# Miniprotein binders against p81326: the designs that were tried, part 126

Target 1, 226 residues: p81326
Amino acid sequence: MLHFGGFIMEINHISKILEKEREEYIRNKVEEYLKQGFSKDDAVNKANQSWRTYIGHRIQDVIYNLLKKFLKDSGLKVTTDKALNNRNLPEELDKVKRLIAINYGEYLFLPDADVIVYKVENNDIKIIAIISVKNSFRERRFETTYWKLKLKESPVTSHIKVFLATPDKDNEISYKCPNGKPKKMRIILEYELDGIYFLKEDFEETEKAKHFGKIVEDIIEISKKL
Below, E stands for the ipSAE of ESMFold2; O stands for the ipSAE of OpenDDE; V2 stands for 0.75 times the mean of E and O plus 0.25 times the DockQ between their complexes.

## First folded at step 14 (miniprotein)

Design xxK99Y
Fold by ESMFold2-Fast, scan of step 14:
Structure xxK99Y (fold): chain B 226 residues (1-226), chain A 101 residues (1-101)
Amino acid sequence: as target 1 above (226 residues)
Amino acid sequence: GPEEILEEAEKLLEEAYKLIREARELAEKGDPESLEKALKLLEKAIELLRKAIEKIQKALDQGVPEELRKKLERAFFMAEWLLLFAEWLLEYIKERLEYQK
């Protein structure tokens, strides 16, 4: 019998396969940018940025489609931050956008909400969870934690669960040091967030850090309490 | 009955998973011959996964005891997850084959 760990390994392996061909992808993008008139140094930097965006979007798309399929029969809806950034939003999505916006004095900003789960009952929208998808932690290590803390400050958004989904291919938050302790970043993320769902097999599960396969059941359970 | 359907679905899932694992290893090698072979394996895995999903859905629609229902739902979740992954990997390999022409 295939267990959940097998499915998480498959997602992690996509990241590894994509990285195997990273050099070829980068080489091709560098040539493309050079033909557009960029310097060699700028072309290399832009190619590396392009690669990071490309691989991140691939993992995000898988998570979005998975959640959309499995939550449909539970009366739950799924959308993305990209959908909310469309200029002509349907009324329902406009309401979703307003219910997750964070106040900065005279300004309102959306959190880094790659995937958003909500429900509609009696013409009211309830935001259930925001899922941040991180392929790596190099440039935005605690961004998800920052958004969780900001959401907690408002009675409108304090109930919203904030989850991190990550293959953690660099073992930044799933590795234990030789002394048996998790890394500092793992401790902080697990403490502050409502859950971490790993797209990999090689880690020790806790109450809040789980195999990605458990996310659907957890979201459904949370939605029943709202 | 529903228990036999679960067993059949689980065997289909196991076979599909083996094919997907072989396809991953071939994709890692990255040469055109390996990539072409990986595509054929993924196409077969997708067929098996669709059969598993259909069997599980039919069993769930007929009403089953709670204990068996949970196992069928888990199998359904795994099958849909593997299908999504296999389709994604297949698309990646097709793009890569085109890129190497």
Scores: ipSAE 0.000, ipTM 0.246, lowest interface PAE 12.7, mean pLDDT 77

Design xxL13F
Fold by ESMFold2-Fast, scan of step 14:
Formats: structure tokens, sequence, C-alpha cells
Structure xxL13F (fold): chain B 226 residues (1-226), chain A 101 residues (1-101)
């Protein structure tokens, strides 16, 4: 009770911290680009582009750390695609990498799996879920669905749950039919993925679209059925 | 010993959590009186959480078995984040109260 209560509180606090970080980051980057000789408009534009890159990594790190801490007692392990792209992998992570790799003829590629949850059972590795973290849907809106569809093609990876985690500050996928107008992106993402977890309070909840506070419990439940 | 310290810290978490929950309900009501009461509850919760963190750190400084160390580290993590949430909520309520003046 306290355990999951604390997790939910962390999520609400993180949202507020990220808002403050954005304002400070943009302010500092605009000053930096102005010193480099860029015009005000170019400096602002470049600062916003830089923030999009920065916040993506920041949210990913936060989610990784939260899941690692809260899944540990359930016997679940967490890693990242960044860790799996290291050239000198521990044997356990090398096995994880091989179990999520997608075949493209003579080439094997990793999906863009920002966070990976797995378990070790009788010296065998079972991948539970991959979580794609998206701060914005402006450029790569269906990347996560592409990886889900590719994973479904192989018996080795077809059981892996694919989740999207997002603060969705611009309300791009928060509602299925605002003002009577269907939002194709939300509808498609919810249909194709195994779940969408929102790092915000304000969104349309369904069986697949939930507050991020539900993700730990959901992953543990899925793991028990494997 | 470390086990007793963990138990004491957990009791402080329970009390702090109760205060934070009550403060949240008062914040949702949004009137000045409720917001002022919520601030006092959060200040008390923050005090309790800081005390819990101090107790956990003291226990971790003592040599402890691995299983107990894991529980203490988890408790420390939870207390740190709960404290951050309480501080955020306190600031949020202060901003709301100021806007109503």
Amino acid sequence: as target 1 above (226 residues)
Amino acid sequence: GPEEILEEAEKLFEEAYKLIREARELAEKGDPESLEKALKLLEKAIELLRKAIEKIQKALDQGVPEELRKKLERAFFMAEWLLLFAEWLLEYIKERLEKQK
C-alpha cells in the first residue's frame, strides 16, 4: 500500500520537476546560442530542439530508475537499450539482447526499447516487456507500433509486451475523441500496443490507457503468467 | 538495532503518508482555510520524513546483513521521493493561496 502510494507520489512530483527544468534549460540554452552569434529566433528554435533531445533522455532515466527500484523485490530486472549496445556485455545482458533482436535477413537489429523488463528463472531469461518513452509525437509518432509489429512476427519475441510511457504535455494522444473528432494517433497507438501509461493526471482512461502509477503492478501480474 | 530503526522509520512513513493524504484532500477543496490547514499538515509530514531519512541513514551506517540492507535502501529511496512529493505539494499550495490574496 505504502510502496505503491510512494510510487504514485513520485510520478506526480516528477511532472512538476520536469516543468521547472524545461523553463531553466530553455533560458540557459537561448543565452548560450546568442553568445555563439545566432539570432534570437534561431536561438529560441535551437534551444527548443535541444530540449526535446535532453528531456527524452531525462524522462527515460527517471523511468528506468523507478522501475528498477520498485520491481526488484518481485524478482524482476530492468535494463536499457543503451546498456545492451555496450560492446562488452555481461553474459546475462548478452542473452537479453539476443532475445529481443529482430531479424532483417543477414542483419540483427535491436528495437528502440528504452527500458526492458525481464526475469531470470532456472538460469533462463524471459523478457516481460519493453517500454518506449516518448515526450513528443511530432516526429516519430508510430515508431513504437512499428517495433511492436516486428516483434509479433517471431515466436521468440511475440510474447513481449510493448508499452508506451509519455507525459503527453501537448495533449496529442490524451483523448480518443475530443469535441467529437477522432484522434487517429491515440486510437492507433492504443489498438496496436499492449498499453499506454501517462505521466500526467488528465487523460481518457481505458483498459489499455492508464496512469503510469499502474505500470509496476501490471508488469508484476504479467510476469506471474509467464 | 537496525531492524528496530527500520520499524521506527516505517511508522514515521505511515504517519507522514496519512498527513499528506489529508493535505491533498484539503488542497482539492481549494478554500483559503483548507489550504492553510493543508500547509500545516505538510510541514509536519516533511519533518517526519526528514527524521525517517536520518534514522535509515544511521541504520545503514551500521554493518547490516544484505537482506536488511536491501530493505533499508528501499525505505531510504521511498522516503526521499515521498519528501520530494510533499515539498512539491507544499509549494503548489502556497502558490495557489498567494494567488487568492
Scores: ipSAE 0.000, ipTM 0.120, lowest interface PAE 17.0, mean pLDDT 76

Design xxL13I
Fold by ESMFold2-Fast, scan of step 14:
Structure xxL13I (fold): chain B 226 residues (1-226), chain A 101 residues (1-101)
Amino acid sequence: as target 1 above (226 residues)
Amino acid sequence: GPEEILEEAEKLIEEAYKLIREARELAEKGDPESLEKALKLLEKAIELLRKAIEKIQKALDQGVPEELRKKLERAFFMAEWLLLFAEWLLEYIKERLEKQK
């Protein structure tokens, strides 16, 4: 039996390892923005924003590659919202895009679907789940729930599971609580979403809030029912 | 048999995990000596994980009972996860060492 616990934290340590480059990264970005004519204060703020985006993007890439690799042998396919916005879209991905896109009159918008899991069965595409990857909840904390609610409005998309994956380094939606009562933001996100997968060990676990390591097994089980 | 293979694979995975944890801590220190040591540990960890994955795949191919199949699949999942992280960390360390020359 595998009892070496904390391996899930290795993904979170990507940001910690990258932080050894933080001072150099920020210095270089500040210099770049100063050359573009920004004030010192604006340059520093922009450099810090750039850093947060950089580490968040790296976590998203790891999650995408991990899911693609582990779901392949279960007959499941993985793509990204970035791939669906490419100019020359293959027929299969065009169908995926149409099955998750939300109609606003003459416009189609993709949900907050950093990673999309689907299967091909009898030449038909079935969307299994979409995963939103969030490194922090400082801004747009309920964006994923908005897209979940929009997807529920259509019989074509109402079956799609919407998951949140997050390290939650600042304990904004995770904690250990002796009385069992979670924070308001956690209650709302857990109520509206189909699951929250934490890339950390220290949090209040529930039926919907789990360690990220369980996401592969959960997605496979969901796909068997579809 | 397949049960013995699972036990062997789990031991390889556990040893690889310990090496990866040490390598991660060395990478966080970030000095050239620590990075070079981390590189060597990761190369060993990757070798152990590839051996574990090969053993698990051979066991699964033998048509094992459902309960054992689930344990083998979990071990396979863990080994692939650790291998992905170890390969990422290895490339990061190589890039970091190159930038310091």
Scores: ipSAE 0.012, ipTM 0.420, lowest interface PAE 8.0, mean pLDDT 80

Design xxL13M (at its last look DockQ between E and O 0.67; V2 from the best seeds 0.61)
Fold by OpenDDE base, look of step 15:
Structure xxL13M (fold): chain B 226 residues (1-226), chain A 101 residues (1-101)
Amino acid sequence: as target 1 above (226 residues)
Amino acid sequence: GPEEILEEAEKLMEEAYKLIREARELAEKGDPESLEKALKLLEKAIELLRKAIEKIQKALDQGVPEELRKKLERAFFMAEWLLLFAEWLLEYIKERLEKQK
């Protein structure tokens, strides 16, 4: 009997593999910033910040591509908030954009949506889920929660599931109460979001906190109920 | 029969997994020789997985008892995930090798 754990767990190494570029990336960026006239300390700080952004996007792209490929077979479609930032959108994407927009009175704004999963039935679009991808939680710790809460405020968007996908490399949200001390971020994120999916093995599993390998199945199941 | 096909598919998946693991370990070293070796392993693994998926799909198409169907679907799911990872890693390594030139 193929142990479910071994095959899907290879995705746990994606973040580790991508991190191998860090040293070279930092070195090159430091040199670039030094040439721009920054001090050594400033150059290092800026390089590290640039890396965080870069590696974050790389992980997002990987997850997007994985989901896109896997969900395609189930007849589900995926896009990104970036793809929706166009003046001339195809009709389908224009509808997607409108269906995830949050009302701020005079303005409509899009939530941060690294991955948007939707289905098309009889020319009607149904948004299924938004997946936020976070490599680390150093910045904007509750941003995903904010967007979830905002989406819940409208009957148009209240059904949209919001998931977090993360390798949680710094173990910030992997456990609820390590050493008897509550991890506020884990508790709040798990409470407010529809699910957290870990690209790692070492985490506290719950009904809402699962291995990333379960995300496709969960999305497909949700899609059948809509 | 379908049970035999599942067993064959599982064997292919196990072999592919071993190759992928080795390829990953080589990729982590990051030197050009290791990366080139990893590519070859991944290509073989991808071939095995595609074969496994084809076998599983064939078995599912024949109509099977519910219990066996569940096993086949599980195997299919696992094979697809492993294939996706292998393809990603293959592409990543290719990109790395190109950047080093």
Scores: ipSAE 0.515, ipTM 0.774, lowest interface PAE 1.2, mean pLDDT 91
Fold by ESMFold2, look of step 15:
Structure xxL13M (fold): chain B 226 residues (1-226), chain A 101 residues (1-101)
Amino acid sequence: as target 1 above (226 residues)
Amino acid sequence: GPEEILEEAEKLMEEAYKLIREARELAEKGDPESLEKALKLLEKAIELLRKAIEKIQKALDQGVPEELRKKLERAFFMAEWLLLFAEWLLEYIKERLEKQK
């Protein structure tokens, strides 16, 4: 038997590795904001927010590239909500955009999805899943559940799986009932979403809360049923 | 035979994994000396993984019994996972070293 389980767990360390540059990043950003005329207090606050955005984008890029690499041999394609917001999209992406957009009367909006997985079969496009990537849950705690509920409301989008991928560095959702107290955020996210994939080793595993390394197999399995 | 090829590939993958763990620990320290060491370890690990992947692919191309084919495919998948992480870490370290000039 091949016992290489640790091989797929190395990706769990990307947040920790990136964190080592935090002090240098913030120092440089504070200096930059001070030169723009911000007060010291404002510069520090803006630098910290900039860091959270930066590290989130770095983790998202890794997840995007990973899914793109490992899903291609199963006939699955990967794009992003940023790519779908461009004008004059290629025909394929234009169809993806139309198949995931949510109607608000006079307006059409894309759900906030970081990564979108779809397949092309027999002249048709089928959206398989969206993955929201979050480093922490200090802001927009339940945004991902809102989009799942909106997608569930239409027969065109109700099949789309909505996943959350997170290192959860502050242990905000890693356990259901820490110290015997229900953790509302974990319980609601797990109830409403199709899965939560942790880029860490220490969390309470359930049917929906899994190690990130399982996401490739899960997406492939779902795609075979759609 | 293909079973021997799988065993040889697994040994290469085990060695690469050890190098990658050491490189990761060095990268977590973040100082330029540790980063330079990690870069060298990653270059070796990537070489070993690419060799392992080539051996596994050649064995799969020969046609093998279903049981062995599943083992080869699982090894291929795990080697590709580790290679992706090693390549990401290598590129990240190169970026860090350049920015520290």
Scores: ipSAE 0.652, ipTM 0.832, lowest interface PAE 1.4, mean pLDDT 87
Fold by ESMFold2-Fast, scan of step 14:
Structure xxL13M (fold): chain B 226 residues (1-226), chain A 101 residues (1-101)
Amino acid sequence: as target 1 above (226 residues)
Amino acid sequence: GPEEILEEAEKLMEEAYKLIREARELAEKGDPESLEKALKLLEKAIELLRKAIEKIQKALDQGVPEELRKKLERAFFMAEWLLLFAEWLLEYIKERLEKQK
């Protein structure tokens, strides 16, 4: 029997592949901003900021498209927070938006839900999971846990699984220390979230921290219990 | 029988996997020559994976014992996942090469 571990790990290279665009992207953006009359320093700073936004969206879009294609055969549907922010939503997506929104008095806000997995049964919509995609943590490292804790407070949303998907290229939350101790951020994120899926090979798997390729089977299994 | 079909499919999948790994390493280099070589490898890998998936589906359609059915379903899942990755990488590389013209 063929060992399939390696097949799962190939998807982990998506971030590295996409990052090969960086040098060309930055060069082109710097030239563009210089032509618009920005100083060299401003052009470089704007180009670097543009890249951070671009690469984040690229990874998110790839994950969305792969999950949408794979989960369709299991009767699951996938959408994005971008789609839910469009005006004149289709009835189905409008209902998805209402089922995931969090109440702050007279205001409703969507959680940080880069990718949303749901199902439709007997004309009822059930939200299965939210996936937050983080290329870097920067100053918003616990934003995903905040949304998880808020969703747990309501009987309407408490069943929704909240996952983090990340390359973690700087080893900020990957378990790889000489003494075997996880970093505080890793401990907190793993404790509070329903799962962390790494787009990298170099970490120790746990019950909740796994290679990204395992996310599809996990989501399908969760959906069968709902 | 279905067990032989599984073995044939697994050989095709292993061959495709090797081609995909080489193509992914070439994509990580990112130069036009490497990207063009990666396209050819991915086209071959996709062909092999489609054959493997077809063989697995035919075996599943025959009705098989529970233990073998689980192995075939696992192989089907893994082949579909690898095919999706290869197809994504192929389209990504085509996009990259078009931008470099």
Scores: ipSAE 0.480, ipTM 0.766, lowest interface PAE 2.5, mean pLDDT 85
ESMFold2 (binder alone), look of step 15: mean pLDDT 88; pTM 0.881

Design xxL82A
Fold by ESMFold2-Fast, scan of step 14:
Structure xxL82A (fold): chain B 226 residues (1-226), chain A 101 residues (1-101)
Amino acid sequence: as target 1 above (226 residues)
Amino acid sequence: GPEEILEEAEKLLEEAYKLIREARELAEKGDPESLEKALKLLEKAIELLRKAIEKIQKALDQGVPEELRKKLERAFFMAEWALLFAEWLLEYIKERLEKQK
């Protein structure tokens, strides 16, 4: 009953933590650029561009650490596609890599799997979900959808849930047009994916498009069916 | 010009994606009628994807500026990915139809 209280509290504070981190990061980067001889306006602009790159990696790390912490007691394990690209993989992670890789004849490619949730039962590995983390949709809007469709082709991977996690700060997929209709990209992503989890408060939830705070409970429920 | 060819190819790619999504839904239903409809949609999607790929290749042959070349190469890559997926789904549907006979 209280199992997810700590996770919800962590999520409720995440925007405050990231905002304080943003303020400190930008302040330090502005000082750095000013010391390099840039004008105040240029230093601010460059600091904001630097933050955009930093926050992309930071959000992936935050999501990974939150899921690892809050899924541990449910017997679920969490890894990343970066970990799977390591040269010397433990046997368990090598099996995880093989179970999510898409086979193109002689070649294996990993899907867009920033975070991977799996379980181990009697030396059998079951992949529960992969989570693609997107800070922006400017150029790579349907890659996650492509990987979802590819995973559905095989009995080995067809059960794997594919989720998108995003702050969507630019309102690219959380915005509704004045007539109430979602934009085409939102419609397609929500239709094809198993869920979209927003790291923001200002959107309307649907069955598949939810606040990120619900992801732990959803993953645990899915794992019970496997 | 190459910009017009990119727009035409992107339109073909979008239409192919719609057909592939419909075919996937019908394949999930799994009854013979739905599988046969999915097969026809995938055949059409494959036709459109091959046309898109041909158009993109012709545009690339025209010696385009770097920014436009990157967009054409991205569209080419996406079309090839979609084609591979459509061909694999087509084979899956054919196997399911044979088992139901």
Scores: ipSAE 0.000, ipTM 0.098, lowest interface PAE 18.5, mean pLDDT 78

Design xxL82F
Fold by ESMFold2-Fast, scan of step 14:
Structure xxL82F (fold): chain B 226 residues (1-226), chain A 101 residues (1-101)
Amino acid sequence: as target 1 above (226 residues)
Amino acid sequence: GPEEILEEAEKLLEEAYKLIREARELAEKGDPESLEKALKLLEKAIELLRKAIEKIQKALDQGVPEELRKKLERAFFMAEWFLLFAEWLLEYIKERLEKQK
C-alpha cells in the first residue's frame, strides 16, 4: 500500500537539506554585500533575509506548479503575487489584482497571496482562494490572519477562501502529543482561516487542518459553489 | 479491466516513490557521485509516473463505477504530485552539480 503521508514528508526533507547549506549560502551573500559597500552588520542581516526568502520561494514554486497542472482540467486558473506585481499586466491578471486588492484610502495593497486560484466565466473573474505559503512563523505569524479579516470586510472579497500551506518544520503550530494543548498561535490561525494544509505527516488533524494533498479536492468543491 | 489498470498504476507509483526517496537521501549526501546517481533515479521515477498517468487516463476514459473512479482520480492526483516533486528535486540537484563545476 502506497503511503501518501510519507511523500508529504519528502518536501519537508528538501527544506532540511537546504538548511544544511544555509551557512554556505549566507557566507556567500555576506561576501557579496560587503563587496557592494554594506557594513558587516547590514550584510549579515541582508543575507539572513535573503535566505528566508529563498527557502519560501522554493516551496511556493512547488505548490504553484502542482495547483496549475491539476486545476487546469477543472477550468480553474492559477497565478502568483509575483505575476501580479508586473508593471505591464495582461487584462485578465489586472482584473484578478483589482478583485483581491484591499483599499487603504489612497493606497491599494495585495494580501499575502503567494498563490491565487480563480475562474473565468464570460470574461468575468471569480476569485476562489488565496494561499499563503509559510516556511516559518518567527516574525510575521499572524499576517495571513490579518489579510483574511480584511478580505472578510467587503462583500466583493468576503467569499474568497484564505488558506495557509506550511511544512511547519519548527513545530510552531503542529501537535506531537494528542493530549498536548494547542499553542495560542495554532488556535488563532485555525479559528480565523479557512484551512491549514500541512506539508508534513505528523500533526493533529481537524476539519480545517489537513494534509496538503487534500487542497486540490477542496478548491474544486469550493469552485462549484461559486 | 479498469481495476487491473489501477493495480498496475499503484505499483508504478510505489516504485516511483521508492526511487524518489532514495534520490532524496543521495541529494542530502551532496557529493557529485551521489547527486549523479540521484539524477538517474529521478529520471526513472519520472518515466514510471508518466506511464502511470497514461494508464489512469485510459482507464478513466472507459465507463467506470463511481467507487473505482474515485480511486483512479486519487491515484492520478498522487502521480501528478510525485511528478512535480521529482521535477523540483531534479532541478535542485542540477543546480548543485553546476555550482560544483
Scores: ipSAE 0.000, ipTM 0.185, lowest interface PAE 13.9, mean pLDDT 76

Design xxL82I
Fold by ESMFold2-Fast, scan of step 14:
Structure xxL82I (fold): chain B 226 residues (1-226), chain A 101 residues (1-101)
Amino acid sequence: as target 1 above (226 residues)
Amino acid sequence: GPEEILEEAEKLLEEAYKLIREARELAEKGDPESLEKALKLLEKAIELLRKAIEKIQKALDQGVPEELRKKLERAFFMAEWILLFAEWLLEYIKERLEKQK
């Protein structure tokens, strides 16, 4: 039998390989920031922040390319928050940006939407889902749930599905206590979000917590109901 | 028929996955000889993956029962997933070899 879980687990191995390059990456970034006039302490802190961003972007790119490839024949389009932050947006992407923006009085802000899935019908745009990609939960444990709750406040955005995609290599949300109870973070994330898609095979699957391989068919099914 | 094509594609995927696992372990060692071996294994694995994808696409283009269609689509998804990883690892190894010359 074909080892399907092993194929999904390769994303975890990308993370491990990249971690082995951490020391060289940090050294190079510290030197770069020192040349820009930052103090030693600031240079080290900025280099560590840069590393966390870098490794996260590598995993996000793989997810983006995979979804774009598999959803295109279903009439679904995929974009990124990075694309939406471009100065000169095409009309279609400008509409996408406006349909996911959250109102804060005089200001509009984008949610943490690393990957965005939408469809175009008769020149109208419908947002299907946003996917937050988290390599770790150390610094921003409930950011994705915050954005889900904010999106629910508006009739314009309340239909948008919010998914989390994560290798969870440190078992921050896939671990259970000896009595079989999930950790508080896992309980809250699973309750508030529309789904969690794991890029690993050693987790307990539920109706909302699934192998990443199921995300394409789930998104297509959701899009048919909109 | 389509069932035979699925079986052939699955064997190609299993063989490619085995080569990628070996290449991954060699890439972790990081010495030039190991990286050179990993590069050759990945080139072979990518070739097998592209053959598997081609076979699956041809099977899907034929009239296929729903149950078999789902299996072929799943195999296609797996092949594309592992191909993306293999292509990333190939570029990573090439960069590592370049730095050591």
Scores: ipSAE 0.000, ipTM 0.254, lowest interface PAE 11.6, mean pLDDT 77

Design xxL82M
Fold by ESMFold2-Fast, scan of step 14:
Structure xxL82M (fold): chain B 226 residues (1-226), chain A 101 residues (1-101)
Amino acid sequence: as target 1 above (226 residues)
Amino acid sequence: GPEEILEEAEKLLEEAYKLIREARELAEKGDPESLEKALKLLEKAIELLRKAIEKIQKALDQGVPEELRKKLERAFFMAEWMLLFAEWLLEYIKERLEKQK
C-alpha cells in the first residue's frame, strides 16, 4: 500500500533537484560577470548571490503553484507579494494588500509574505496565513519573526498565521540542540512563528515544525476557525 | 462497484508512485540519458494518475457510504498531489534537456 508519508518525501526533494543545476549556473554567471569587467573574486561572489536569488524564486513559484492548486477546492485563494506590488490591483487584491500592510508613518511596507492565503466571505476578506520562503538564513535570520511580532500588535492582523517554508539545505535550523548545543535560530523561529515547514526529509519534527506536505491540511483547518 | 473502483485506483496510485520515485532519482543524476528516461517514466505516471483521478471522481459522484467516501477523498487528494509533483518535475526536466542541446 502507498503511504501518504512516502509521497510527502517526494515533495521534500524539490530543493535537491534544483541544487543539481547550481554548478552550471554558477559557471555561466561567473563568465558573464567577467565579461562585464568584474574581478574574478567579485564575479564569483556576484554569481553565488545570483544563484541564491534564482533558487529562492524557483522554490517560491513551486510553493505558490502547489498551494493554489490544493486550496482552491476549499474556497481558499492564494496570491504573492509580487502580485500585490503591481500598479493596477483588482479590488480584491487591493483589499488583501491593505489587510497585511504595516504603516510606518507616511510609509507602508508589506511583511515578508512571499505567498498569501486568504478567503472571501460575504464580500469580506479574511487573511489566513502568510508564508515566508527562505533558502538560507545567513543574513536575515529573524526577519520573519519581526514581521510576525509587528502583525501581532494590531487587532486587524493579529489572527494571521505566519509560516516559514524552507529546504534548509545547510542544516541551519533542522535541529533544536544538535550535539547538545542549543540552536538559537531554530528555537526562536519555532517559538515566535506559527509553523515551520521543511522541504527536506531529515529534521527534528515538533508540533510546529513539520514536513511541507502538511501545510495544506493545516491551512484548511485554520480557515474553518475564521 | 465503488469498493472495486477504490482498489483499482489505489493500484494505479502505487504504480505511479514507483515511477515518480524512479524518475526523481534519475533527475537527481542529471545526465541527458537519465533525464530522457525520467521523462518517459513521468509521462506514464501522469497517464496512470489521470486514470485514477477519473475513476475516483466517478465513484464519488455515485451514492457511496460515508466511510468509503472518506477513503476515496483521501485517494483523490493523494493522486492530485502526485500529479502536481509529476507535472512540475516533467517541466523541470524538459527545460533542463533544452539547455543541454
Scores: ipSAE 0.201, ipTM 0.602, lowest interface PAE 4.3, mean pLDDT 83

Design xxL84E
Fold by ESMFold2-Fast, scan of step 14:
Structure xxL84E (fold): chain B 226 residues (1-226), chain A 101 residues (1-101)
Amino acid sequence: as target 1 above (226 residues)
Amino acid sequence: GPEEILEEAEKLLEEAYKLIREARELAEKGDPESLEKALKLLEKAIELLRKAIEKIQKALDQGVPEELRKKLERAFFMAEWLLEFAEWLLEYIKERLEKQK
């Protein structure tokens, strides 16, 4: 048999495959924005922002579908923050939303949770994990950390694991400095979060920073403790 | 016996994996000719993976020793993971080729 991890690591190439669309996508979006009356500079900037959103959603969809498929046999359910923002929620998803929401006085806000894993036992819902999917760390590098810190403040949400999943194609947090030390961003994210799962091959694994293929077994083990 | 079924499934997995790796490298090139070749390789890989999954499921449905059962279950999960990746890549490539008309 081939090495189990080698089979799973094919998912690491998703970001590289999607990048082949970038030039065509940008050209088409620039044309659209120019037709809407935007200046050339504004059209280019908006097209680049649109690309970042598009590729992020593509990667999120892949992760959502994989987790949904591989966690089903363990009795675990998967949803998204997009699904929870629907105006008419099924009772089950309404309960999920309430259990993950953070209280700011008169207001409740959802964390930026791209994918949410939960289980249902005897009509009781337990949230297992939140996965934030980041294709790049250019402007919002510590959002996931902020939400982790907020969730820790409440007994209702403090048990919820917060994971980051990322191809890190620009080596923003998987790169080590010449002296072998990680960059500050990597140190902070790994320290504060419950895990980082890389969709790439070229990085040094730690107790918390792992290849994406390990996320299924980790989530199942966490769910057994609840 | 079940041990022979595991061996057959593992050979199918190895062949499918080789095809998927070649298809993935072609998809990374991204030109229409490479994408068309990748589609054919993925279709063959998916066929091999479905055959492997069927063989593993039949073996698991029989009474097998615990050690062999664990190996069959591992092979099953590997096959399903590769199948999911291959199916995603196939649909993605089909979408890409439609856009290039």
Scores: ipSAE 0.423, ipTM 0.746, lowest interface PAE 3.0, mean pLDDT 85

